# Ledger of designs, part 1: VHH binders against Origin of replication complex subunit 2 (ORC2)

No score or structure here was measured in a lab: all are predicted.

Target 1, 363 residues: Origin of replication complex subunit 2 (ORC2), of Arabidopsis thaliana (Mouse-ear cress) (q38899)
Amino acid sequence: MEDIENIEEDEYGFSRNYFLAKELGGASKRSAHKLSDIHIVDEQELRETASTIEMKHSKEISELMSDYKTMYSKWVFELRCGFGLLMYGFGSKKALVEDFASASLTDYSVVVINGYLPSVNLKQVLLALAELLSELLKCKRKSSGSLSKGQETFPSRSMDDILSFLHGPQSGDKDCFICVVVHNIDGPALRDPESQQTLARLSSCSHIRLVASIDHVNAPLLWDKKMVHKQFNWLWHHVPTFAPYNVEGVFFPLVLAQGSTAQTAKTAAIVLQSLTPNGQNVFKILAEYQLSHPDEDGMPTDDLYSASRERFFVSSQVTLNSHLTEFKDHELVKTKRNSDGQECLNIPLTSDAIRQLLLDLNQ
Positions, changes and structure headers below are counted from each chain's first letter, unless a header gives other numbers; antibody chains aren't numbered by Kabat.
ipSAE, averaged over its two directions, is called F for ESMFold2-Fast, E for ESMFold2 and O for OpenDDE. V2 adds 0.75 times the mean of E and O to 0.25 times the DockQ between the complexes of E and O.
[cut] marks letters that were taken out.
Atom coordinates printed by the task and the answers are left out, and those that the model quotes come from them; centres of patches stay.

## First folded at step 4 (VHH)

Design a02 (from s12 with V105Y; framework vhh_6fv0_2)
Fold by ESMFold2-Fast, scan of step 4:
Structure a02 (fold): chain B 363 residues (1-363), chain A 128 residues (1-128)
Amino acid sequence: as target 1 above (363 residues)
Amino acid sequence: QVQLQESGGGLVQPGGSLRLSCAASGFTFSNYAMYWVRQAPEKGLEWVSTISTGGGSTYYKDSVKGRFTVSRDNAKNTLYLQMNSLKPEDAAQYYCARGSDEPGYYILTKAPSYMDVRGQGTQVTVSS
């Protein structure tokens, strides 16, 4: 795991930072200590530098993509043998994996999970997979005789029951499976231990084959030995693309800017869009206060409650606490005490990032 | 009825400018991120630009960055694409598409996964 983490860090952590620093500054004589300052480069500069690198190396990138296409038959064979495929390397793998599926998995049903979206709901995915498998099994039964079974129903089933159905009795045709593609299996909605255990169990189902990508150096830390070797049964494929994160970049932060204010703001914007209008309006009050009082420790909770109640966004302290719990769960807001001992709420973003969030919400 | 209607295409010389518009109806426009995509006669659909629900975040294909600007007017339910310094490679049918409901999952099809609604398009031709 540690060796895998070091390889991934070299590919899209350390190596990306190193190459971006050299391209951005012409920094052929930069010391290792100067590389620690890469975090001062803003997101826009990182995105522009990545675009420049791609254009500069377009021929080499095209040759890489051609080389990967020669591997597609091998990847299909590996899936048929029961392996999970884990794609890693510098750049977006979305287009590569989707090209692979579109070109080489046409004989199978393919379900794509956009793990970079915070709105992913694994139970909905499992229900969809169960419905697809049910239809696939019905088609198989019709071809073998006149007997038709009633449709399976899963609306009230537990996740365990759905996974048991997807595992099922071993198919007589071991080539009968559904392919699941997971873009960013380490993404915001999926990285919690329960979701990762569910994905591992899904990968071990006899009717499921998994192709996943990762962009985070710490992705291997999500998995124990049982998950890696017995459930996912990962084959690791190093597939640097140097492709920009055009779709994922809207939702999923660039790996170089883990914890950066600008990328946190983009993640926050998507969470905020999923909130109720009253929740969004409570957040706007807090954000506007913080922009007006940049030197303070945050907005006193009592002041937020008074403002929110006066504008009819909350009816009680309980209603406000519900919104605050949701904000805290998504790390949109942190609590600290001011010099007077009052509980204050702080958005852990720069003033520019907060202005950007308010612009997105006020349209 | 959900509808997207593009306009503003035409013939321009290389280096010229065009402003495309997309009129949206039948849905709450302000709830959706919007996309511009294009298709040249012998090429597949190509993503060009994305704009967030509020217009505060914009993203562009590398080859159009610095030349194209996407914007929106939520009060008028209208999406815009300002195209400057046009190149022959920009000649294509341009479509607007609705996409803030990009699904958390989908069944892979040959259609673009992030477009649930697309207009009829507006033709952009770049020649002298």
Scores: ipSAE 0.366, ipTM 0.505, lowest interface PAE 1.4, mean pLDDT 73

Design a03 (from s12 with V105I; framework vhh_6fv0_2)
Fold by ESMFold2-Fast, scan of step 4:
Parts: structure tokens; C-alpha cells; sequence
Structure a03 (fold): chain B 363 residues (1-363), chain A 128 residues (1-128)
């Protein structure tokens, strides 16, 4: 199995490095610097590698799926220990996660949430879970007792009251829980901070265990340290499937399904808007040069300095270097050596993306 | 006019196999989750299987898991149920049914209760 083990190790290393870096340096005011310090897997390269593997015989993919089935017992044990399971990797994980639940979670009630659908409503989710837990608790206690608490009306309860019920009194009921599967916990209906906080609170409830998938490259940015370590208590599982996004792709435009260039261009536009006007103008010089010279390795640094100085955007080499350091820190430009050994600057975007970015900057 | 027509039922001995088909017309078949449900004489309606809009997700009643396989062909607007190792308790009138939209939430081991259209049914009899 050439390449597939290397992809898995690289993605696992990325996740470990991401959380290690987030534990350093404190406040999120330096989050951009933290992210620039992490070795980020090139999404386009991963997609190209995955396409190459898919063009090979399908038996290799079937073997990969069989390998995941050997891990099911471990995943069940992890859920029983109170961990949330977070599934990531190239390809749709919907079939894998549902196969896991159908095969290995038969002793538990499993509720599936299709987070890729815009119509998902968390209050309806909480109500369904509360009703199901109420039914399960009644079955466990077949002797009714003399005090009938008539009927609890969950639809009239607040979200906090429902979450308190799902958490419960913790009186030895550790084996009585509902497994919640969330396909695309980073989906359009769920990615807002209030919804993510509600899901984190849900995951921390004693009667709830969570299995979730993510496909968006920026999904880890949805969560602070408390959410990751104390509420979700995530165990990360790298499970590339190379399966097509047949269902999810209709509702949730995924970065991997649409290509990386559009998301990189949007991120670059936000960063550029935060730069000084002189910094933006230096970047525009570089972008215009690259569009005019598509066959070159990038703009020579000396040429950028001359152009920038002539237009009064920089007063010295030191001023240019401060802009270049900022561009490199935000991954807006990369350094290459041309055939003559000269340092050249390159914007790692397609020509179409650069044209769109320049239009956005002029608005 | 929305219409569902089941076929493929018949008499089979225990351990035998049958393949049921459901032809759909009058709506965009690929936009709807589909269900197989059954009803034995003098018993209530019982859910058997669910298949998602694209066929990527399938669900089964516990007693039929490993024996029954639901599938669909969206190009032919047809739903299928392959039934293997049939038992006397599988004898029933089998219906296909249309769901509304892909549900945002459902219980994996239980079918969503929402069905807005049902076919005429096809009889499955299991007898020595």
C-alpha cells in the first residue's frame, strides 16, 4: 500500500502539531502566527494523490475499509470511556461512520444528525434525544413507584433544561447513554458559535456519546481549548475513504469537492484587507507582475523593491522586508530560486484567483 | 400523478430468495428517501428498510439484517429489495413508500416515521 500510509501519517502529524501549537503562546490574537508555524497538508496535493489512488484498482480502497472495521471495538471502548470520536480524512465518511454504528453500537440507541443539511435544528435534536432518553429510563425501571411525575413536556422546556436532563444525576447510570452521530459537525447549519457551544455541552452530558465527522480544512478553528479538551474530549481518527460526496456535496459545498483555490483566495482577501494601504499596494505590484509573466518562477525581489520604491510604497529595503515578512507569515507569498539562483516571490494562487483577489481589493 | 407499483412477490420455501421491485412515477425519484414496509395478516404495519436519496445510506430492521439488501436505480426510477434466507415470519404484504426529504435527524436502527405516499403492495408467502 504505497502512499496511503504516508498520507495517514502526515494528516495525523498535522492534527497533533495543530493542537500542540494551540497549547503554546496563549491568546488567540496570535492565531495567524500559530497557523503559519504548522505544517499544513496541501489540500490540492492531497486531492491529486487521492485521485491517483482512486484510478488504481478499487481493491486497495476495499482493503482500507476492512482495516477500519478491525478498529471498531477500540472505538466502542473509547466511547464507553467518555471520549468523543472525531473522524477526518479525504472522502465521504458517512457510510463508514454509519457502518460502524450499525455493526458495533447495537447495544445503544443511535441518533444520526445530517449536519450537511441547512435545515438541521438543534432544538429538535435535543428534544428527540430527551424523549428517547426518557423512554430508555422508563424501560430500565419497570416498577413504576407510587409517585407518577405525570408527563414531562419537553417542547416547552428551555435548551438548558433539556441539556440538564440529558446530563442527569450521574447515579451509576454510566452505561445508559445515547450515541449521537453528527455527519459534518462543521456543516452550514451547525458552524455558528452558539450551535458549536450547544454541541460541546451536549457532548459533555453523561447520557450522551458523540461521533462526528469533519470535511472543512478550517473545522478545528470552530473550537477553543475548553471545547476540545473538556467538553468534546476529542479522539482524532484519520480515516480517508476516497468515497465520493454523493449526498453531502448536494447540500454542503465542501472544499475538497470544489478545490482549494476559492477558499485560499477568500482567506487571502480577508488578510489583505487588514494590511496597511502601502502593504496592499506592494502586494498588487507582485500580483500584476505574476499575471503578466505566467511562465516565470515569480517576481525577483530586486524588481519588486525597485517598482515599490518608484511608486513611493516603500522608503528602504527594511520597509520592503517588513511587508514581505508579513506576507510570508500569512502565506500570501512564497520564496523560490530561479534558474539564475535569484530570490523570486510567488503568490501560490491560480491566475484566475489572483485576478478575482485584485478586483476585491479595488472595491 | 404520483404512483408506486411493487412487483416480485410470490410463494417461496423457507431459506429461499425473492427480489422485490418498486417502479416510481410522477415525481423526481432521486430527490426522495424510500422505504420498504410490510404487513402480515391481522398485524400492524412494520418497517423493514430505508434507503437515502443517493443510495449511500441503508438501514434495516434488526430481524432482517444480513438477509435483506435494499438498493435503488435512480436512472430507472426503481427501488429494489433483495430478500435472502426467507423465514416464515417474513410472510407479509410488502409495500414501498416515499419519504419526504432527506431527514436532518433520524434514529439509525429505526426508520423515520414520515411516509407521504405508499404503493399497492406485493404479497410474499413463505410456506413448506
Amino acid sequence: as target 1 above (363 residues)
Amino acid sequence: QVQLQESGGGLVQPGGSLRLSCAASGFTFSNYAMYWVRQAPEKGLEWVSTISTGGGSTYYKDSVKGRFTVSRDNAKNTLYLQMNSLKPEDAAQYYCARGSDEPGIYILTKAPSYMDVRGQGTQVTVSS
Scores: ipSAE 0.298, ipTM 0.476, lowest interface PAE 1.8, mean pLDDT 73

Design a04 (from s12 with L108F; framework vhh_6fv0_2)
Fold by ESMFold2-Fast, scan of step 4:
Structure a04 (fold): chain B 363 residues (1-363), chain A 128 residues (1-128)
Amino acid sequence: as target 1 above (363 residues)
Amino acid sequence: QVQLQESGGGLVQPGGSLRLSCAASGFTFSNYAMYWVRQAPEKGLEWVSTISTGGGSTYYKDSVKGRFTVSRDNAKNTLYLQMNSLKPEDAAQYYCARGSDEPGVYIFTKAPSYMDVRGQGTQVTVSS
């Protein structure tokens, strides 16, 4: 992308992000990986194909970023209405959210929390916010008859006291707020229930507006209904960037976290519960076969069709294909060819995860 | 007082090997991610490799993957770069650099510097 190329030229502002982006991923690296699936005899043709794919991806990504920029005014309006903004989608959202803040939140104080860092401390976050709000409130009353205020010692206060200060109706102005940007609110230092409850309480404060990103597949499981609808008041924005996970990948290995079979199984269970009963039963047949045949490339599609027909879960090949399309769309199954050239279906989970998933579905 | 000093550079033939060292002093070495960067004559600074604080995560420029290995010895406050199968394109002044601690919380307008200390460098020349 042109954005990444521009960052390469600014050593003072972006050298760390540039260096990590080149290694951890990017459009060119992902395009090169895609080429591993292409059987081309001519090396010259391979290089030309790689160049063409990279150019095409760069144009599509550039168009995505331009489209997001047109949405910035709506995102500001949503924040002013009291909503929290939750950004999700493939790729790092750090640069996008920071561009949004720099372009559209200049009228507000913005505090950034790098949730991908294991060293993040919520008390330090609350203290920084309290200090900023204190200064904003001083500016509003500096025209009053008092110029000398006593020393305020926020570091000595409890978290509850700090949250009460941030919530307080002191200014009465609904437009007086601090924007808090949380990169990876699902990050390692923040994902425990107590931290998430503190963040939810923070988001509900009248002087706070929250913009957060998530990358972990199980992030939605962090929040109960009260947190989602009454405290965070989330508006969900699907914003795939395909940008490399620059700094995040060093401190918070998102690929490893997303590849966790136990965590992925919980997400799969939620998806499966949303499927029709016949869809769930077709998936159970596939799962049981895979557990019984652990050394195979997966269940042959014809065998799945025969078993599903025998149990009256599907009436035709078209009906089965509908279920398979839905499974593939949700990354529940993958297709590959075995040594005999047969199309086989595989659940990309460990045997233990599949057993747990089947147990959860039978509840 | 914070210092980084590189050594181990020299003249090597194409396909040869060199091991670079970087001695760190004046700070708690084990608290910082470290970088190797290089600069060829009349070229800009180019990132080569990154190593995490504990050495468990390593990253490399695509052109050096499989040929270079970064490592560290926190007890000796020393960073290393093992360079194998050296190519003429690898000829450059090599520097070690300290990554700045990325803050967990900051006011957006006060962006930190991500690479705050660099050594004097060690020259690598590749010729037959």
Scores: ipSAE 0.260, ipTM 0.462, lowest interface PAE 2.2, mean pLDDT 73

Design a05 (from s12 with V105Y L108F; framework vhh_6fv0_2)
Fold by ESMFold2-Fast, scan of step 4:
Structure a05 (fold): chain B 363 residues (1-363), chain A 128 residues (1-128)
Amino acid sequence: as target 1 above (363 residues)
Amino acid sequence: QVQLQESGGGLVQPGGSLRLSCAASGFTFSNYAMYWVRQAPEKGLEWVSTISTGGGSTYYKDSVKGRFTVSRDNAKNTLYLQMNSLKPEDAAQYYCARGSDEPGYYIFTKAPSYMDVRGQGTQVTVSS
């Protein structure tokens, strides 16, 4: 039971460590004198076991996080340009996103929404955002301090009024905003259409920038094309962490990889649904070719271009190359050489996984 | 006042089955993940199982996986643990516990706080 990639084992370590810490003296409201039905007989051994499990996971997460830290400056620039950032990939992204905020967003106010919790109340969050923005604006307006105006600004305002305030005047200053982090924007309390529409409207506000994570395979089905491209204005970031879902996992079905192929298929489905219709159709041509030619090294790029142009999915080699760059960036397609030395495109999925993917796209 | 009341423990032979229940009161049961934990007479407290708020996600200690099944009925405010193929090492006092009270949102500088509560327990004895 030393496989560190076992999500169940990681969750065992967290749960055990939490209960161990809670039961240690000073934090527990236990009777010191009476017989306890729960007692830790070998505290030191349990603590060492829990610490060992935690240490193995924290080292691997730390190593992977170091690679992502080089990307933080780019993510900040993207937020300043008005994009929403959408984090996806195997493993908990909670620690990564919070490290990004602590390292790179210190010049901004940051509000974190724990979307994996059923206790999330979006109205309370919006009121808190409005109060925070109001306080930020008051600090900029005060040349002589005066708190003689009423103490509460937004106690009974409607949702529309709050969103209008957060949008404010058309912003010429792109650096005046509040960052909103949403852990699991696809979470149980946020999945309803009304909440998703409110979040999309929030993301389009001039004083708000959004950083969100998703873990559910059907998360893209929460959004129509207007929400994705006009309101959220998502930039998709593939950031696998392989970290255990110690907190959010209890609120989502656990998806254990039954091999690298299963995880890649899940990621592929999420990415494909975010692509333009022409991008999806180019991918379908490649997928259909690969299913028809399972013994080949993939589809020649020239053949893909000819088929895509004949069906009016691309107008030039440049437009095809933009789709291929996007596919490669999301690990949907790999380049191989055939026996003739020609560059060929291959989807690194099993035939069964490709068939399931095509069924999803044809619905 | 938060209360958790376990029941269903007893004496069984190795290979036998038991169904534990936990009745919850004093809080909105459907808002909390729930846990089963156990303590053998000469051992420390150990985690056994976790169930999400809606029951869609379940997690188990490796030694009980495939033998134990956790479930919940939010309409009845009740948590269950079905235990099959019981082994002598499963003998322990079993407790249900409430999950963390993590806030739905916070300003980044505010650290979240967690609190769990547990019941009085129900004894499971496995002997040949």
Scores: ipSAE 0.353, ipTM 0.480, lowest interface PAE 1.6, mean pLDDT 72

Design a08 (from s12 with N31L V105F; framework vhh_6fv0_2)
Fold by ESMFold2-Fast, scan of step 4:
Structure a08 (fold): chain B 363 residues (1-363), chain A 128 residues (1-128)
Amino acid sequence: as target 1 above (363 residues)
Amino acid sequence: QVQLQESGGGLVQPGGSLRLSCAASGFTFSLYAMYWVRQAPEKGLEWVSTISTGGGSTYYKDSVKGRFTVSRDNAKNTLYLQMNSLKPEDAAQYYCARGSDEPGFYILTKAPSYMDVRGQGTQVTVSS
């Protein structure tokens, strides 16, 4: 017996890291832009700005990917126990989830759904899953010719009949299941209530295990308590990658209108993750104040200092000013005068964007 | 007029290397996941590798992991399989195959039942 799991590194991981480094290296040769310098004119320019910022943290990104790979055996165990895995966090999770499937799900049949594509058709996916399960069942029952004839009529069956087949009676093998990977389960083709109910029913089938990713701030609102705890049975995994959305962004583009800060929030998240814990905590105080006082011009600097001092995040005004200089250099905060002439600090993001940043920092 | 044409097979000694190529025509290559499958004499088809539409995601049969590398060049409509450290067990007729017609999903499996098109194949022989 082995006390230590040996993880075999493959040529795939090396090649992917090489191409990712090349893409990020190209972006880093461009001029860096401050957050407030991002104009809502060119989505491509906005994405390149985010990629440039990401390149500055390539070492930390590589360490994150290494850390996630150590979790793969646990994720497989969780799937075998009947849990669905839900991946969230800043950056594209496509490469991470696909590496996980390639490295750790090789003993299972895997169906990959690209939910970022508007052309996804769940009926076709269900038909493919039913045909795949019927072939797996035939392999286990080599003499069942008379039983297989009914399975050949799946294309003429209703979705309810197909889902009933996928749930089916237990085959007697607890590890007999098909893994379904859903990139962006909150994507344009899937986010409607009917599609989400179908996916939840699919996840509850005894022969199906689900691994999904989300990127939309409102994704948690797609599901009620029954869907989360009884159908999907989600285990939430915070897996920020800081990887660019090179593939997904082509098919569900993040076109930022004036007043939208979704991409700005993502660039802010990168900067925040690079700050010291005390710097992050000072920013959280400011963000929470701004969310509680939406009708004000921002948080008075003296109030931020008092709150930060009381919580031991700063020891002096010099320490606070160091953090504020870092925030201002990255355009995370702006200084303005209120009607009383007092200096106030403001995060130039919408309330929804600030809530998303706080979620990413607190989970 | 969907066509797949494999090349690059041959005779190699154990531990040797071969690079297989598959030229695709008659369809929009960049919209399809592609497969490499093989068949040894008197055995069924065996899945070897899968590559996603953009080449960013690759999957391998456990027995070839670390030895084989699949790649694609969408500009040239060509699929590749780099085979290193070849073993006698790798001797087979190798086929490239097109995956599902729907870019919204694809099937990764050890049973290649969901391949629409296969080429004529290229023979790989490993002997000392």
Scores: ipSAE 0.378, ipTM 0.482, lowest interface PAE 1.2, mean pLDDT 73

Design a09 (from s12 with S57Y; framework vhh_6fv0_2)
Fold by ESMFold2-Fast, scan of step 4:
Structure a09 (fold): chain B 363 residues (1-363), chain A 128 residues (1-128)
Amino acid sequence: as target 1 above (363 residues)
Amino acid sequence: QVQLQESGGGLVQPGGSLRLSCAASGFTFSNYAMYWVRQAPEKGLEWVSTISTGGGYTYYKDSVKGRFTVSRDNAKNTLYLQMNSLKPEDAAQYYCARGSDEPGVYILTKAPSYMDVRGQGTQVTVSS
């Protein structure tokens, strides 16, 4: 592929290679977006997989990171000139951007927004930034001995008032600023037009400098001409890391686990209600085992058979296999191998979801 | 009555070692990721280390990586921080904290806002 950074910028910073790279990244991300695949793999297994991938490519990632560290002084200079920095390229850029901030922005206050999380709230971001700026301005006045100026009160709750405070007076010192890091500015909680307009207005404030990353192929479509050139004032940096996508989500998968847990538990309850009583009882044995052994790879099939036969829920391996086929057809149970190579059965739900499911079935 | 109680702090010479402990009560300890944070005199809270619910994943501030080791014993509801090769810059009040969620927003040079429970702290002093 051609070097995107050596191409003359068009009005929106678009390039053929950028879209090609994002198309390939989008395909990988689409595979990861298959909810069934995410729901089947538990939180621990996802974290172990991400750790393994990271370990295999650690040398290549380290070499790329070392190259990017040479660019840090230039990025700081660009921020001081009033530019926003937009990081793009294959792989997670979270570690790179945070290393840059930790290594090179120590003279500034840095606020991080994890745009990949649905829980991000721009009102709380603005309040945090206003509080930081207020503290910085008070400390500066105290240090200089200028006590003739009035007390600065906390900004009002209005978004417009907070943004006005962050912009500051026209005659103010514009060398004082807070750096805002936005991981995945194209993330689910931020990609709506109102949020993007708020971020653009924030970026144009004299006391704010923005560093953001994007991973979605359609991310450039979030911004009009005014936002790109007048508000964000983006400088595009091609920084492929080849680090696994969604590393941050895998290490902190709470939102993914909770979303899948609620929907899957309700669907599982409906399916289980339609099963024979013996089928329900076999499932309950598996669920109880999994709740009692949360650190294990699941219940060995032989143990499930022994327990089910002892309680007269199955008469033979054939009868058990019929129930297991039904469970698998309805995605209630998955098969995997444990450390001993034995076939084990796992319910692809969190312990809380399984406990709630059992309570609902026993009523 | 969720509470965290730290212990193990003290005076140590540069290059020395200390082992901090944090006893947790009033909640299901094994359901929460845990954090060590510190605060030097007249400075803000600084994140030091994170450990996952099962202890399989650990994260460290760059300046302490290789010197500090976080661990946990879920059966005893206890969190640990082994500190080796202590430097004068490590002198601070050390707190353990509870948090289960990655925050949507945080201040990079300060403790994450998702820490909803923090202990009373244990003082670590490093002097020649």
Scores: ipSAE 0.305, ipTM 0.466, lowest interface PAE 1.8, mean pLDDT 72

Design a11 (from s12 with N31Y V105F; framework vhh_6fv0_2)
Fold by ESMFold2-Fast, scan of step 4:
Structure a11 (fold): chain B 363 residues (1-363), chain A 128 residues (1-128)
Amino acid sequence: as target 1 above (363 residues)
Amino acid sequence: QVQLQESGGGLVQPGGSLRLSCAASGFTFSYYAMYWVRQAPEKGLEWVSTISTGGGSTYYKDSVKGRFTVSRDNAKNTLYLQMNSLKPEDAAQYYCARGSDEPGFYILTKAPSYMDVRGQGTQVTVSS
């Protein structure tokens, strides 16, 4: 059982190391290496590269899957003991978890939630679970010779009422439960605190057992101690698959790319808004230069000083250095030397992110 | 009968432009997000672009941003990809694909009602 941060770091490091090795190999004869010339690979391209590496190690991957299948009996036992199972590790866990459920949970009703989809609606899931439990309880009453009370209606009930029904009486059969599989419980439709609290309450219900997967380093931040130890009652299983995200990958790159780009631009914009107007204007000069000269190592410091002085944004080199210290403290700007030995300033962001920052500054 | 048919590929020199089209039939086109994917010889499928059901949201692979524009005409059941400033690295078989109508949740014992569909593709060659 490993730390989640370590697992996500290993995934990132693996993909990054492969790409870096390829870049270094391709640059073996280059005498000048410019950071601005390095191709920034998107999430989808990194996933495709990882998938290509995986195909070369299909035997080792098959052995991993076989090892996991030997664990299925233990996982069933853990679910019967009231634990929630949390699956983590590099690669898609969708096929593994579904194989586990199909092979080992045949005696139970299984509901699968595709948390990687933005269209997931927890109220609809709870209603479906209540209907399944109601049918299970009806079958038991018919077996006892009891008359049906009539059809129960749940769509107009509150979430609290539905969860209370799913919890049921304390004297119920402890081996009578519905298994809920949640692919990416940290997914876009589920990661809000209200949804996470609902899932935790669901996991604590007597008639519910939960199996979930996570792929995000911040997933542990979704839960407090009560949720982890009393409601989810998580057992953490490290299950790297190295499987490509064939289904999830169709949705993940869009959601992840949008969130990451928006988050970076928003964070930088907040920092920029905290700067003095003259500081913002100096940064704007640098940003506009960098967008106009994408093939250069950045803006020469002397050129930035000249431009800033001419526009009355700085009165002296000392004033400029004050702004540059502020930028460096907030990681907005980095310094390096060009081929001519001049000190140059570079904004370590993509051209798209810089354009977004300039739009935000002008609003 | 769900079908997707791409057209508009061809030979173009570096810096040139091409407009790809995808005609959809056999399903309610306006209910599905659509994708453009490509495959170069001896390489895997690569995602290029996505467009939402109404066309209000578009997404692109970083290497094609600013050069490619995806659009759709729901009244004509047609998906488009405008490709400008084509590079040799853009040479590939281009496919349009229907997004999975995968449900947010389902009962595992029931057969899923969704499917992924991809057309036969249109070849884009970038050569002088």
Scores: ipSAE 0.417, ipTM 0.506, lowest interface PAE 1.1, mean pLDDT 72

